VH-VL binders against Eukaryotic translation initiation factor 3 subunit M (eif3m). Designs and how they scored, part 7

Target 1, 160 residues: Eukaryotic translation initiation factor 3 subunit M (eif3m), of Schizosaccharomyces pombe (q09722r188to347)
Amino acid sequence: DDEQSFAFLLEAVKMDNSTADEAVRELVQRAVNSPKYFFFDDIVTLPPVQQLEQSTLQLLGILSGGMTDDYVSWVAENHAHCQHQKFDEDAIARKMKLLTIASLATQAPNNTLSYGDVAKSLKIDENEVELWIIDVIRAGLVEGRMSQLTKTLSIHRSSY

## First folded at step 18 (VH-VL)

Design r2 (from q4 with light chain L97I)
Fold by ESMFold2, look of step 19:
Structure r2 (fold): chain C 160 residues (1-160), chain A 117 residues (1-117), chain B 109 residues (1-109)
Amino acid sequence: as target 1 above (160 residues)
Amino acid sequence: EVQLVESGGGLVKPGGSLRLSCAASGFTFSTYGMHWVRQAPGKGLEWVARITYSGGSTYYLDSVKGRFTISRDNSKNTLYLQMNSLRAEDTALYYCARGYWGYFDYWGQGTLVTVSS
Amino acid sequence: QIVLTQSPATLSLSPGERATMSCTASQSVSSDYLHWYQQKPGKAPKLWIYDASSLESGVPSRFSGSGSGTDYTLTISSLQPEDFATYYCQQYNEWPIYTFGQGTKLEIK
């Protein structure tokens, strides 16, 4: 199973601060590109990861606690870095949109997130918001119930 | 809802050039990586090129590097493929495809490029 | 570069039968990056199965995908007339490029 191979790599880097640079770079590259990995606090805080390039550390910081616009600004100046590190700019952009919704859900007053606020934050048409909410729920980042009548997401749980 | 409509295909001699276009509608074009995928008559699918959501990075099949240029205009919701130095083996139906993680969730109907003497 | 080989090239079966087709990769592919498409003559491909085993919306439950590493399969438990098409596997395990298998044509016998 590739997921167990990734989990083993993560645990190996956690266990040993002297883990080889190649393994650390593979861990980061697989994590940022993965359609199924979202919890970057576990990676960015690792001492061997903190020895990587400043541009990589900035990206991991954005993935850990930033918003989609932070990524858009960062990638605009870092296309060559992404190419060298084999970072999938589109996969990361999608991941950031999901993480942004999860962040908005955690902060939402009365556990209610409006479609309008999602559309504004993601810079998308409001008619696309439900598709993104389905994705964020399928990713396991948010539990909640959509209402087309009120155009809101009622949040039961946010894991982000 | 989502529509991708290719145009610009035609007959061209080896060494010639063509420019393909793909008009996108029904989604926020600027948030998706876009691709060209081709299919020679009676043959399978072959990925050709991709461009990131912003247009900031492009990637190509090795056999088309230096000859083909993928580009996009997000203000016009349009994807392009400039094809130069065309060869007979470039003859194919060229599809516009929308990227989603690591697969293609929507496709156009294709535009036919024929390269022959 | 990763090569996907599909087998058989042509599969001739009758409605009601079980269909099984394979996609073999020259190197290990994460199941997160192995996908299947259905294509009918004169039509564009459609995403059918993603992440090796997840059905795209609207795909009938008689379809299933399985596999890991180098060996993946698509199975149709009881063929319907609309299932006769060509099926392609595709991988994205080797950023930044995509590769497809050559296809399995599922024909009515």
Scores: ipSAE 0.831, ipTM 0.917, lowest interface PAE 0.7, mean pLDDT 92
Fold by OpenDDE, look of step 19:
Structure r2 (fold): chain C 160 residues (1-160), chain A 117 residues (1-117), chain B 109 residues (1-109)
Amino acid sequence: as target 1 above (160 residues)
Amino acid sequence: EVQLVESGGGLVKPGGSLRLSCAASGFTFSTYGMHWVRQAPGKGLEWVARITYSGGSTYYLDSVKGRFTISRDNSKNTLYLQMNSLRAEDTALYYCARGYWGYFDYWGQGTLVTVSS
Amino acid sequence: QIVLTQSPATLSLSPGERATMSCTASQSVSSDYLHWYQQKPGKAPKLWIYDASSLESGVPSRFSGSGSGTDYTLTISSLQPEDFATYYCQQYNEWPIYTFGQGTKLEIK
């Protein structure tokens, strides 16, 4: 199936520095578009991936440690690149919001992340924050407990 | 509460034009890709057009390319579909829908477009 | 593009019965990109099952989705009166195109 094929592709790229450019591009495309792939450190450091064009490397860098605003700025100048590389701009945007929350969670003082900070960072209404928290938890990026009363997320673990 | 409300549908002759609107509320409109999906009377669903959250990219069903233009005004929380050179086969209820990980999680009530001589 | 074919076109059953409908893809589709919608007459479609097997909020547990590759299935363990509707599968396996199945109409016998 597709999940297995992706895993095989990833391993192939990891094990062979001479992997064909097309295979590397397919790996990157599938990874950036995937609703379930979030750990781009595993990809961005691969020698074959490092041979890709600067725009793609910039995106992968953003996905590896950047914030939502970094992507917003990048995509504004790279619409054509996304279309050429078959990158899903909306999927990446959503992914970046989840990764942003994970990043905030990692940096949160006393392992407590306020909904307000999330809303500000994502540039969304605070009323939407809970939905995003649910998604970031479902994605396995953060473990924690939401409090609607205090409008905070108690962080147990953050993987970003 | 997420709400999508379509408008602008009506009766038009073949070759005519129509502009649909979709008013969005209850969510940060500018952070979601938006779509038009149509349904001919008594038929199934057909994806028509997509515009990314920023409006930077648009994509279309092949049969409407060059005739339809999807656009958005994030400052007005509004999605648009400009339909030119309309054909009888474009007759359908047109839904605006919010994109979410490759599916559509919220839909409007639809606006009816009838193309007839 | 990927074509989704749903079967049967019409399914006539009584309340309490088990309903099973299929969605077959012309080529392999990831479960992450196969979804189902419920539509009742005169109403807009509603997201019902996403990622092949995840129930949307508010969807009763009697509903289930399964499958992989080219074959996916929606099942209702015990039909309730409110379950009679048309169900559509939808895929987004190949950027940037979305496609729907032609639908299965679940009607009361």
Scores: ipSAE 0.938, ipTM 0.963, lowest interface PAE 0.4, mean pLDDT 96

Design r4 (from q4 with heavy chain Y106S, light chain L97F)
Fold by OpenDDE, look of step 21:
Structure r4 (fold): chain C 160 residues (1-160), chain A 117 residues (1-117), chain B 109 residues (1-109)
Amino acid sequence: as target 1 above (160 residues)
Amino acid sequence: EVQLVESGGGLVKPGGSLRLSCAASGFTFSTYGMHWVRQAPGKGLEWVARITYSGGSTYYLDSVKGRFTISRDNSKNTLYLQMNSLRAEDTALYYCARGYWGYFDSWGQGTLVTVSS
Amino acid sequence: QIVLTQSPATLSLSPGERATMSCTASQSVSSDYLHWYQQKPGKAPKLWIYDASSLESGVPSRFSGSGSGTDYTLTISSLQPEDFATYYCQQYNEWPFYTFGQGTKLEIK
C-alpha cells in the first residue's frame, strides 16, 4: 500500500546518499502533502534532501520547527514553487496548524495550554480551537485532556 | 455553526455569463481552501474548481479551464465563481464546499445554473 | 486521472437488511484519500466516511467503510429508513484534482 511504499522510499533515501533526484522529490512531495506525516527532522537532515533548491529547504525547515506564521510568509512568495513541486498549500497549512499546537504544548507552562493562546497563534476563532486540538491528538502529536470549563488543554505528552 | 450560502444562479443562454457567490460563516474563512462542486440534474457530483486558503493558487476541471475563474475575498468571507462562455453541459446545481484533508466537510445548499437557448 | 466506479448503480433493499456497495478505482488510491458522502433528494451531500473507514461525527455505528488499493466498500449492517439515499465515493490521490464515483442509489424495495 501507499504507506508501505512511502516507508520504503524514505529508507531508500536514508541508505543511499546518491539517491536519484526524482525519488527525493517524490519523498518530499508525499511527506509535505500527507495528512499523516509530521516528523520532518527525519527528512530535512538527509544528504540527498539537502541538495534540493533553497525554497524547498526553507519549507522543510519550517515544517521541522517553525510556526504557522512562518509558513504563511513563506507560501506568500512561493505559490509558483508549490505548483511546480506539486505541494498542496492547503494541506501544508493545516499541517502547520497542528505542528504549531504541538509546539505550543511543548512550551506551555505547567503543562497547561490555553485555548486563547492557540487561537492567537493559529489566527482562528477560539470556538474552533477544540476541533484543532482533537485533530492534533488524533495525529499523535499531543496527548492531553481538554477542559471546556477552563478553556485549556492539560498536556501529558507533546512531540515537536 | 458552519454555513455556506450560494447565490447568483439563474437561466442564461449559451455563450452567456454568470457570477456565483458563496457567503461563509461560522468559521475562520481565510484558513480553508474552498471549492465549487456541481451536479447536473439527476446526475452525480463533479468537482469544478478550488482556490487555496490564501487565494494564491487556483485549479480547475479541464472542461472549464479558460472559461471559469474562482476567486475569494477573505475580508468578506465570500467565494466567487465567474463563469463565462457558458455551455449547455454546464447546467447544474453548483455547490460551495469547504476543503479539509482532501475531502469536503461542509457544503452549501447549492445554486442552480441553467444554460439553455 | 483516477476514475472511480461504484456498484451497483441501484441497490433495492428493505429496512433491517444488510447493504454493501463498492467503489473501484482505476489505479491504487491511498485510504487517506478515499472518502464517502451521503446525499438525499433535494439536499446537499454530507461527508459520511473519511479516510476509507473513519465515520464522520453524527454518523451511526451501523455504517462502516473498508478497503485498500483499488477496492473500497461501504457497508450498512442493518438498514434504517433514514439510510435510503445516494452514496458517492471520492478520491484525492493525485494532486491537485478531485474525482467522484457515479454514485450508488440505495432505495426501498
Scores: ipSAE 0.938, ipTM 0.963, lowest interface PAE 0.4, mean pLDDT 96
Fold by OpenDDE, look of step 20:
Structure r4 (fold): chain C 160 residues (1-160), chain A 117 residues (1-117), chain B 109 residues (1-109)
Amino acid sequence: as target 1 above (160 residues)
Amino acid sequence: EVQLVESGGGLVKPGGSLRLSCAASGFTFSTYGMHWVRQAPGKGLEWVARITYSGGSTYYLDSVKGRFTISRDNSKNTLYLQMNSLRAEDTALYYCARGYWGYFDSWGQGTLVTVSS
Amino acid sequence: QIVLTQSPATLSLSPGERATMSCTASQSVSSDYLHWYQQKPGKAPKLWIYDASSLESGVPSRFSGSGSGTDYTLTISSLQPEDFATYYCQQYNEWPFYTFGQGTKLEIK
């Protein structure tokens, strides 16, 4: 199936530094567009991936440690690149929002993340924050408990 | 509550033009990709056009390329579809829909476009 | 382009019965990119099942989705009167195109 093929492709790239350019590009495209893939440190450090063009490497760098605003700035100058590489700009934007929440969670004092801080970082209405928190939990990036009363997320674990 | 309200539909002759609008509310409009999906009378659903959250990229069904233009004004929370050179086969109820992870999680009630001589 | 074919075109059943409908893809589709919608006459479609098997909020537990590769299924364990509608599958496996199946009309017998 599709998941198995992706896993196979990733392992192939990891094992062979001379992996064909087409295979590397397919790996990157599938990874950046995937609603389930979030750990880009596993990809960005691979020698075959490091041979890709600067724009793509910049994107992978953002996905491996950047914040939402970094991507917003990048994509503003790289629409043509996204179309050429078949990168889903909306999917990546959503992915970056989830990763941003995960990043905030790791840095949250007393393992408590305020909805206000999330809203500010994602540039969304605070009323939408719970929906994004549900998504970041579903993605396996954060484990925690939401409190509508205090408008905070109590963090048990963050994998970002 | 997420709301999408289409407008601009009507009766037009072949070769004519219409401009559809979709007013969005209840969510941060500028953070979502938006789509038009149409449904001919008594028929199924057909994706028509997509515009990314920033408006930087657009994509179209092949049969409408060069004739339809999707656009958005994030400051007005509004999605548009400019339809030129309309054909009889363009007759349909046109829905605006919010994109999310490759599916459409919110839909308007649609606006009817009828192309007839 | 990936073509989705739904079967049967029409399914006539009575309340209380089990309903099963299929969505077949012309090529393999990831479960992450296969979704279902419910549409009632005169109403807009509603997202019903996403990621092949995840129920959208508010969808009763009698609904279920399954499948992989080219074959997907929507099942209703015990039909209720409000379940009679048209169901569409939809895929987004290949950027940037979205496609729908032609729909299965579930009507009361």
Scores: ipSAE 0.939, ipTM 0.963, lowest interface PAE 0.4, mean pLDDT 96
Fold by ESMFold2, look of step 18:
Structure r4 (fold): chain C 160 residues (1-160), chain A 117 residues (1-117), chain B 109 residues (1-109)
Amino acid sequence: as target 1 above (160 residues)
Amino acid sequence: EVQLVESGGGLVKPGGSLRLSCAASGFTFSTYGMHWVRQAPGKGLEWVARITYSGGSTYYLDSVKGRFTISRDNSKNTLYLQMNSLRAEDTALYYCARGYWGYFDSWGQGTLVTVSS
Amino acid sequence: QIVLTQSPATLSLSPGERATMSCTASQSVSSDYLHWYQQKPGKAPKLWIYDASSLESGVPSRFSGSGSGTDYTLTISSLQPEDFATYYCQQYNEWPFYTFGQGTKLEIK
């Protein structure tokens, strides 16, 4: 089972302080590329992970608490690093957009996030916003109700 | 409505060159990795090349590496494939495809490339 | 590189029958990276099943996908005339490369 295998790998790295361990690098690569993994604070704080390359630590920091523009700036200077580490630049970009929506949802006044604010933050056409919100909800990062009429997301819960 | 429209296919002799284009519309082109996938007549699908959302990284099928160059112009919403040193084995319908989490959620109609003497 | 082998190459059945086709990988593939496409003659492929078992929007519930590791299946419970097409599996288990199976042609008997 891949989900149980990843959880087991994460647990194993939590218990081991070695550096340059194949398990540590496999954990990071799988987490960064995975369409299903989003909680990077759990990874960035691990002592064996803290001993990885500075560019990798910067990326994990962005995934832990940054916004999509932070990633766009970082990757523009780090294409070769991503190629060497086998990080999927497109998957990470998509993950960052989902995490950005989750961050906006957590900060939204009156638990209401406008489609306009999402479109501006992600630099996408407003008519694409609902597709991204569906993905954020499917990822389990946000729970809420969409309204085409008001062009808003009413937030019930944010897990980010 | 997502649309991908390929052009630039045709008949060429072995050793010749062609440049394929894919005009994209109905979505924010610059947020997606883009791909070329080909299908030889009567045969299956074969992934050829990809380019990241920004154009910063490219990857190729081993048999086309060094001969084909994928590129994009995000200001024109256009994907390109420059094909040099064409071989008979490159004969195929070439599809433009939009990447999404490791699969292809949107495809063009394809443009036919025929390489024969 | 991971090789996907589909069987049978051709499956001849009548409307109303159950269809089952397989996709076997040369090494283990995460179900998150195993996908299926439907292609009708003269048309582009369409995403049909993603993540091994999730149906794309608009795909009828008579379709199902299952499997893990090296062995994956696509099943159609009761064939309709519109289901006769070629089906391809595809994987992305090892960045940055994509691999398709050679296809299973489902044709009317």
Scores: ipSAE 0.838, ipTM 0.921, lowest interface PAE 0.6, mean pLDDT 92
Fold by OpenDDE, look of step 19:
Structure r4 (fold): chain C 160 residues (1-160), chain A 117 residues (1-117), chain B 109 residues (1-109)
Amino acid sequence: as target 1 above (160 residues)
Amino acid sequence: EVQLVESGGGLVKPGGSLRLSCAASGFTFSTYGMHWVRQAPGKGLEWVARITYSGGSTYYLDSVKGRFTISRDNSKNTLYLQMNSLRAEDTALYYCARGYWGYFDSWGQGTLVTVSS
Amino acid sequence: QIVLTQSPATLSLSPGERATMSCTASQSVSSDYLHWYQQKPGKAPKLWIYDASSLESGVPSRFSGSGSGTDYTLTISSLQPEDFATYYCQQYNEWPFYTFGQGTKLEIK
């Protein structure tokens, strides 16, 4: 299946520094578009990936440690690149929002993340924050407990 | 509550033009990719057009490419579909739909477009 | 282009019965990109099952989705009157396009 093929592709790229450009690009495309892949440190450091064009490397850098605003700025100048590389701009935007929450969770004082801070960082209505938190938890990026009363997320673990 | 409300449908002759609108509320419109999906009377669903959240990229069903233009005004929370050179086979109920991880999690009630001589 | 074929076109059953309908893809589709919708007459479609097997919020547990590769299935363990509708599968395996199956109409016998 597709999950297995992706795993094989990733391992192939990891093990062979001379992996064909097409295979590397397929790996990157599938990774950035995937609703389930979030750990881009494993990809961005690979020698074959480092040989890709600067625009793609910038995107992977953003996905490895950037915030939503970084992507917004990047994509504004890279629409043609996304189309050429078959990058799903909407999927990546959603991914970045989840990664942003994970990043905020990691940095949250007293392991408490306010909905307000999330809303501000994502530039969304605070009423939408809970839905995004549910998604970030489902994605396995954050473990925690939501409190609608205090409008906070108590962080137990963050992987970003 | 997420709400999508289509408008602009009506009766038009072949070769005519029509502009559909979709008013969005209940969510941050500018952060979602938006779509038009149509359904001919008594038929199934057909994806028509997509516009990314920023409006920077658009994609179309082959049969409408060059005739339809999807656009959005994020400041007005509105999605548009400009339909030119309309054909009888374009007759359908046109839904605006919100994109989410490759599926559509919110739909309007649709606006009817009838192309007939 | 990936074509989704749903079977049967029409399924006539009674309340309490088990319903099974299939969605077959012309080529392999990731489960992350196979979804189901419910549509009742005169109403807009509603997302029902996403990622092949995840129930959308509000969907009863009697519904289930399964499958992989080219073959996917929607199952209703015990039909309720409100379950009679048309069900569509949808895929997004090939960026940037979306396609739907032709639908299975679940009608009351």
Scores: ipSAE 0.938, ipTM 0.963, lowest interface PAE 0.4, mean pLDDT 96

